# Designs tried in a protein design chat: VHH binders against FERM domain-containing protein 4A (FRMD4A). Part 9

Target 1, 303 residues: FERM domain-containing protein 4A (FRMD4A), of Homo sapiens (Human) (q9p2q2r20to322)
Amino acid sequence: RRCQVHLLDDRKLELLVQPKLLAKELLDLVASHFNLKEKEYFGIAFTDETGHLNWLQLDRRVLEHDFPKKSGPVVLYFCVRFYIESISYLKDNATIELFFLNAKSCIYKELIDVDSEVVFELASYILQEAKGDFSSNEVVRSDLKKLPALPTQALKEHPSLAYCEDRVIEHYKKLNGQTRGQAIVNYMSIVESLPTYGVHYYAVKDKQGIPWWLGLSYKGIFQYDYHDKVKPRKIFQWRQLENLYFREKKFSVEVHDPRRASVTRRTFGHSGIAVHTWYACPALIKSIWAMAISQHQFYLDRK

## First folded at step 6 (VHH; framework vhh_7uia_1)

Design q71 (from q0 with S54D G55S)
Fold by ESMFold2-Fast, scan of step 6:
Structure q71 (fold): chain B 303 residues (1-303), chain A 127 residues (1-127)
Amino acid sequence: as target 1 above (303 residues)
Amino acid sequence: QLQLVETGGGLVKPGGSLRLSCVVSGFTFSSYAMAWVRQAPGKELEWVSSISGDSGSTYYEDSVKGRFTISTDNAKNTLYLQMSSLKPEDTAVYYCAKSEYDITYKVGGKTYYMDVWGQGTQVTVSS
């Protein structure tokens, strides 16, 4: 079947996928286009029939996944799935480049919440990486129209486009003499420090029907107020978790909580165990489940 | 109607072997988690072993690792616990349990949430 893999450098890889092709083999093929050895941080994603982001399971055949029943090629996206504390842990320049491209995409598509002043500083590093040292105000304004550096939300929060451009220029002038590699490292240092970086967010409800964000990352599972993705209301680090539970419309976590002394008939073990449950449509719960297990396996592989 | 029926318990000498069986009805093992838990005389419930319905991943309490093996036969809708090198400390009533959740994934601990369990089968290891 005809498949189109969108790469992080805006290229598209078009290919005919045979029925027996495993997802891990497709990942290997895509990685070869970047001379990428550190494949463990990356995945291949697709949007399901309900519009939710899903990821290929590496040990399954590509065509055994639940793709939308649409005409045309299967659309797939090569991107970072497993985030780490710092790119300083990465060994290859190819990996660093792809993390940078992924981060730029996430900021531009507003998948990472960031203050507009920080956006302007990040845009200056994008310019330094792509174009080198500041030359003129006119060149910067021209380049900002061509590069996906300023997300729509940042532009809407200020009185004019010229104001936003001027803020970027102020930051950009301070970067004179930085190499491409230094600009990437400085960009990533800022992005990695953002509270929302590396967190996969899912819209869920509790048993009372109250909406929440459920965040999944290498650090654990987080519950956020629906209007605040920055400060978690509950933090479940992997080391505190006993088990994860799946049912068609609900996802639960079992945690070790020393404050809880009650034992229910439905819980085995000693006192200090609590269960937290969230609800969503079946497709979304399936996505949450797959991501949670993958994040935990990644956590175990790293320690 | 959901039913779990445990069999295979009995009296065995130290170092001996027993195979416990749990026949389930009213559901399939696909997407359901199954576990064995035990209660020794005068002691609290202790989780022994679990098997994920989805992944088939198996998990064991440290004191039984290498001695006990949990398995399923989906065609017979039956959960097994093969016990070898039995010790007096293994004397307990053994319960088969089903989680209210279709799939269980172990992260850290030996505790396990259980929704339904059977009537139990007595295992006695002579001193």
Scores: ipSAE 0.502, ipTM 0.819, lowest interface PAE 0.4, mean pLDDT 84

Design q72 (from q0 with S31D)
Fold by ESMFold2-Fast, scan of step 6:
Structure q72 (fold): chain B 303 residues (1-303), chain A 127 residues (1-127)
Amino acid sequence: as target 1 above (303 residues)
Amino acid sequence: QLQLVETGGGLVKPGGSLRLSCVVSGFTFSDYAMAWVRQAPGKELEWVSSISGSGGSTYYEDSVKGRFTISTDNAKNTLYLQMSSLKPEDTAVYYCAKSEYDITYKVGGKTYYMDVWGQGTQVTVSS
């Protein structure tokens, strides 16, 4: 079966995938194109029939996943799945480069919400990394048209494109003399500090039908108001969780409760156990389940 | 009255087979997920397998996949666990349980939320 893997540098890898190919072997093949050794941070994603992002399970065959039923190649995306506190913990330049490309893509596609003034500063680091030192206003305006540096929302919040370009130029002029590597480090330092960085968000509902965002990361599970992805309303760190539970349309977490210390055999299955439950369509709950387990395993592997 | 009664445990040699049975009384069998959970001597509870009440889907812990088979007989209101290629590490008390959930993943817990538990049946794998 024909598959198209979109790489973080906008290249596409065209492949004829055989039925026995494991997802881990496909990841190895993609990683070889970047001379990438630190593969543990990356995954291969696809959009399911409901439009939600899913990830290939590395121990399963590529073609055993629930791809949308449409003509043409299976579309796959190579990107960061497991985020860390800082790129300073990464060992290889190839890994650092890919985290930078991933971050740029997330900012540009508005997957991470950013204040427009911060966007202008980030765009200046993109220019410094790609083009070196500032030369002229005309060159910057030309480069900004070609580089995916300014997200549409930032452009809409200001009087004109020229205003946005002028703000970027002001930041860019201050970076004179920075190396490509320094620009990447400075860019990532800002992006890593953003509240939504590294969190996988899923739209869910509680038992009363109230909408929430459920956030999954290496730090745990977080519940957010549907209109505020920044400040979590509930925080479930991995060390506070006892078990995770799955059923077709619901996902539940069991939280450590001091009262459980008094539980005897006769109280197994007691309804007073502190369980928090969220509801979504079956495909989305399956995605949440897979991501939660993968994030917990990543957490255990890194401690 | 809700009741789960496990039978079929015993002493078996490595590589042998056993079939555990759980007779369910007092509720409609197919409305609930059913699970097998085990506890080895001096160890915490470990989820082994579940069968979904709604879809008949089966789920297994990785160490038992390909060796154990969970099944039901709705006419007899009975849950089974067919165990083959038994290993010494399978030695445990096996519990039948009624569950609200199809799959359980242990993070830091020492027990599982289950609506109703049976009394258990001892499986010993030894030479």
Scores: ipSAE 0.554, ipTM 0.826, lowest interface PAE 0.5, mean pLDDT 86

Design q73 (from q0 with A33Y)
Fold by ESMFold2-Fast, scan of step 6:
Structure q73 (fold): chain B 303 residues (1-303), chain A 127 residues (1-127)
Amino acid sequence: as target 1 above (303 residues)
Amino acid sequence: QLQLVETGGGLVKPGGSLRLSCVVSGFTFSSYYMAWVRQAPGKELEWVSSISGSGGSTYYEDSVKGRFTISTDNAKNTLYLQMSSLKPEDTAVYYCAKSEYDITYKVGGKTYYMDVWGQGTQVTVSS
């Protein structure tokens, strides 16, 4: 079957995938194009029939996943799946480069919430990394039209494109003399500090039908107001969780919390057990389940 | 059409042994956490032991550790509780239970949210 793997450097790999090919073997093939050794942070994603992002399970065959029934090649995306506190923990330059490319893509596609003034500073590091030192205002304006540095939302929040360009130029002038590597490190330092960085968000509802975001990361499971992805309303760190529960249309977490002990059903063990439940369509609950388990396993592997 | 049937209870002397069995039908129990829960006369329900469907994880209440062993026979879809060195305090109705949810993933795994689905089997330890 024809598959198209979109790479983080805007290249595409056209592949004829055989029925027995494992997802881990496809990941190995993609990683070889970058001479990437630290593969544990990366995954291969696809969009399902309902428009939700899903990830290939590495121990399963590529073609055993629920791809949408669409004509043409299967579209796959190579990107970061498992985020860490800082790129300073990464060993290889290839890994650092790919984290940088992934972060730039996430900012540009508005997958990470960021203040527009911070976007202008980030754009200056993109220019420093790609072009070196500031030379002239006109060269910057030309380069910004070619580089995916300014997301649409940032442009809409200000009175003109010229205003946005001038803010980027102001930041860029301050970076004179920084190496490409220093620009990457400084860019990543800012992005890593953003509250939404490294969190996979899923739209869910509670028992009363109220919409929430459920966030999954190496730190645990988080519940957010549907209109605020920045400050979690509930935090479930992995060390505080006893079990995760799956049922077709619901996902639940069990914590030891004596303040919120439930007596509505028979619970076994300590009286301080609390169970928190979220609802979604079966496909989305399955995706949440797979991601939660993968994030916990990644957490344990780094312990 | 979920059915749990507990057997193997009876009267034993202190220091004796019993093997409880729970025959499961209506679901693939290897995909679930299974538990033994007991209720002593005039007391609340007490969780005794749990096992993952894979058999890879077992848990015990502190008072039964080293004396009770939980196990499964997946081919027979049967859950067991081997009880040894029985004490008068072990006198209770023993229930087989499954998780309310289709699949349970263990994180810490020290507590469980489970409903009792079986009829129970009486264990009496007395002279």
Scores: ipSAE 0.530, ipTM 0.838, lowest interface PAE 0.4, mean pLDDT 85

Design q74 (from q0 with A33W)
Fold by ESMFold2-Fast, scan of step 6:
Structure q74 (fold): chain B 303 residues (1-303), chain A 127 residues (1-127)
Amino acid sequence: as target 1 above (303 residues)
Amino acid sequence: QLQLVETGGGLVKPGGSLRLSCVVSGFTFSSYWMAWVRQAPGKELEWVSSISGSGGSTYYEDSVKGRFTISTDNAKNTLYLQMSSLKPEDTAVYYCAKSEYDITYKVGGKTYYMDVWGQGTQVTVSS
């Protein structure tokens, strides 16, 4: 079957995928195009019939996943799945480059929440990485029209495009003499500090039907107010969790909470355990389950 | 009506073996995770082992790993716990339990959430 893999550098790989091809073999093929050694941070994603992001399971055949029943090629995305505290832990330049490209894409597509002033500073590092030192105001204004450096929301929040361009120019002038690698490191340092960086968000409801965001990352599981993805209302670090539970329409976590005592037949173990439950459609709960286990396994592999 | 009936407990010498059985009625046995939990006198309930209803996945508490084996006979709706190399510390009332969840993934794995309990069977390991 025809598959189209979107790469982080805006290229597309057109492939005829055979029924026996494993997802890990497809990942290896994509990784070879970047001379990528540290492929453990990356995955291949697709959108399901409901529009939710899912990930290929490496030990399964590519074509054994629940792709939408649409005409045309299967659309797949090569991107970072497992985030880390800092790119300083990465061993090769290819991995660093791909984390940078992934971060730029996430910022531009507004998948990461960023203050406009921070966006302008980030745009200056994009220019330094792509073009080197500042030369003229006219060149910057031209380059900003061609590079995916400024997301539409940042442009809409300010009185003029000229204001946004001038703020970027001010930051860019300060970077004179920085190497391409230094610009990438400085860009990633800022992005890694953002509260939403590295968190996979899922729309869920609690038992009362109240909507929440459930965030999954290498640090654990987070519950966010539906209108605030930045500051979590509950934090469940992996070291605090005892078990994860799955059923068709619900996902639950069991955690030590010293403020709460065990009171019923439905829990056992130490006093102060608590069970937190979220509800969603079966397809979404299945996605949450797969991601939570994968994030925990990644956490253990790096411990 | 859901019922779990545990049997097979008794007095055993250290280093000995016992096999506990739990006969289940009132639900589709193979559709749920089943667990063994125990309670020593004056102690809180402790999870011992769990088994999936399908696929044969098993999990054990660290202190019993390698000594205890959980298994099922789906045709008889029966859960088993084969206990070997028993220690005085294994002295407890053993309960079988049904989980309200289809799948359990162990993170720390020291506790367990359960929705139905049996009456229990006493295991005493004498020195």
Scores: ipSAE 0.512, ipTM 0.826, lowest interface PAE 0.5, mean pLDDT 85

Design q75 (from q0 with A33G)
Fold by ESMFold2-Fast, scan of step 6:
Structure q75 (fold): chain B 303 residues (1-303), chain A 127 residues (1-127)
Amino acid sequence: as target 1 above (303 residues)
Amino acid sequence: QLQLVETGGGLVKPGGSLRLSCVVSGFTFSSYGMAWVRQAPGKELEWVSSISGSGGSTYYEDSVKGRFTISTDNAKNTLYLQMSSLKPEDTAVYYCAKSEYDITYKVGGKTYYMDVWGQGTQVTVSS
């Protein structure tokens, strides 16, 4: 079957995927295009029938995943799946470069919430990385039309495009003499400090039908108010979790709670243990389940 | 329909051994965490032992460690509890139990949430 893999550098890899090809083999093939050794941080994603992002399971065949029934090639995305607290832990320049490209894409697509003033500073590092030192205002305005540096929301929050460009120019002038590598490191330092960086968000509901965001990362599982993805209301660090539970339309986590003393024949095992449950459609619960297990395995591998 | 059927209980002298069996029907055995739970006369329910759906992880209550062994035979859809060095304090109705959830993934947990129970099998340890 025809598959199109979108790479982080905006290239597309067009493949005829054979029925027996494993997802791990596809990841290896994509990684070879970047001479990437540190593959453990990356995955191949696709959008399911409900519009939610899913990830290929590396030990399964590529074509054994539930792709949408649309005609045309299967669209796949090579991107960072497992985030870390700092790129300073990465060994290879190729890995650092791909984390930078991934971060730029996430900021531009508004998958990471950022204040517009921070966006303007980030855009200046994009220019320094891509074009080197500031030369003229006209060159910057031209370059900003070609580079995906300014997300739509930032442009809407200010009186004009010229205002936004002028703020970027102000930051860019201060970077004179920085190398491409220094610009990447400085960009990533800012992005890594953002509260939503590295968190995979899923829209869920509790048993009363109240909407929440469920966040999954290398740090654990987090519950956020539906209107605030920044400050979690509940934090379940991996070391605090006992078990994860799956059922078709619900996902549950089990944590130690010494205040729960009641035991009944049907609920034995709840004494001293609290279970927190969230609800979503079956496809989304499957995505949450797969991501939660993968994040925990990544956590264990780095422990 | 989900069904858990325990067998293997009986009267045994102190120091003796018994093997309890729980035959499972109506669900995919290897996908669920399973447990043995007991209730002595006039006492509350006590968790005895748990096994993960993969069969790779086993857990025991402190008073039975070294004496009891939990195991599964996925081909036979059967959960076992091999009991050795039995004491009068082990006298109880033993229940096979399953979680209401389809899949259990162990993070750091020692015990599993159990919501579905069998009818039980009586174990009596006395002279």
Scores: ipSAE 0.468, ipTM 0.815, lowest interface PAE 0.7, mean pLDDT 85

Design q76 (from q0 with A33T)
Fold by ESMFold2-Fast, scan of step 6:
Structure q76 (fold): chain B 303 residues (1-303), chain A 127 residues (1-127)
Amino acid sequence: as target 1 above (303 residues)
Amino acid sequence: QLQLVETGGGLVKPGGSLRLSCVVSGFTFSSYTMAWVRQAPGKELEWVSSISGSGGSTYYEDSVKGRFTISTDNAKNTLYLQMSSLKPEDTAVYYCAKSEYDITYKVGGKTYYMDVWGQGTQVTVSS
């Protein structure tokens, strides 16, 4: 079956995937295009029939996953799945380059929420990385039309495109003399500090039907108000969790209660207070389950 | 007045087989998830396997996949765990439980939330 893998550098890899091809073999093939050795941070994603992002399971065959029954090639995306505190922990320039490309894509596609003034500063680092030092206002305005540096939301919040361009120019002029590598490091320093960076968000409901965002990362599980992805209302760090539970339409976490530290046995109805539950359609609960386990395993590998 | 009674445990040599049974009374279990959970000497509780609904989907902890089979006999209100290729590491007290969940993933693993627990049956794998 024809598959199209979207790469982080905007290239598309056209493949005829055979029934026996394992997802890990596909990841290896994609990684070879970047001379990428630190593959453990990356995955291959696809959108399921319900429109939710899913990830290939490396030990399964590519074609064993629940792809939409649409005509045409299976669309896959090579991107960062496992985020870390800082790119300073990465060993290879190829890995750093891909984290930078991934971050740029996430900002541009508005997958990471960021203030428009910060967007203008980030756009200046994109220009410094791609074009070097500032030369003229006209060149910048021309380059900004070609580079995916300014997301639509930032443009809508200001009086004109010219205003946005002028703000980028002000930031860009301050970067004179920075190397490409310094621009990447400075860009990533800002993006890594954003509250939503590295969190996988899932729309869920509680028992009363109230909508929430459930966030998954290597640090744990987070619950957010549906209108505020920035400040979590509940934080469940991996070290605080006893078990995760899955059932068709619900996902639950069992939290260690410090007030009941001596309870090391089975629990009955009275322990309901120690379990937090969220509801969603079966496909989304399966996605949450797979991501939560993968994030915990990544956490253990790095501990 | 829910009651679960486990039987079938005993002493067996490595590579041997045992079949555990759990007789349920006080409710019809065909619409509920049933689970097997074990506790090895000096260790924490560990989820082993679950069967959902009326014998639909089955779920297993990774270390028992391919060796253990969970099944139900709805007419007898009985849950089974067929254990094969037993290892010394399988030595534990095995408990039958009614569960709200199909799969349990252990993080810290010091506590376990389950609706109803049985009395337990001892499985010892030793030469």
Scores: ipSAE 0.581, ipTM 0.843, lowest interface PAE 0.4, mean pLDDT 86

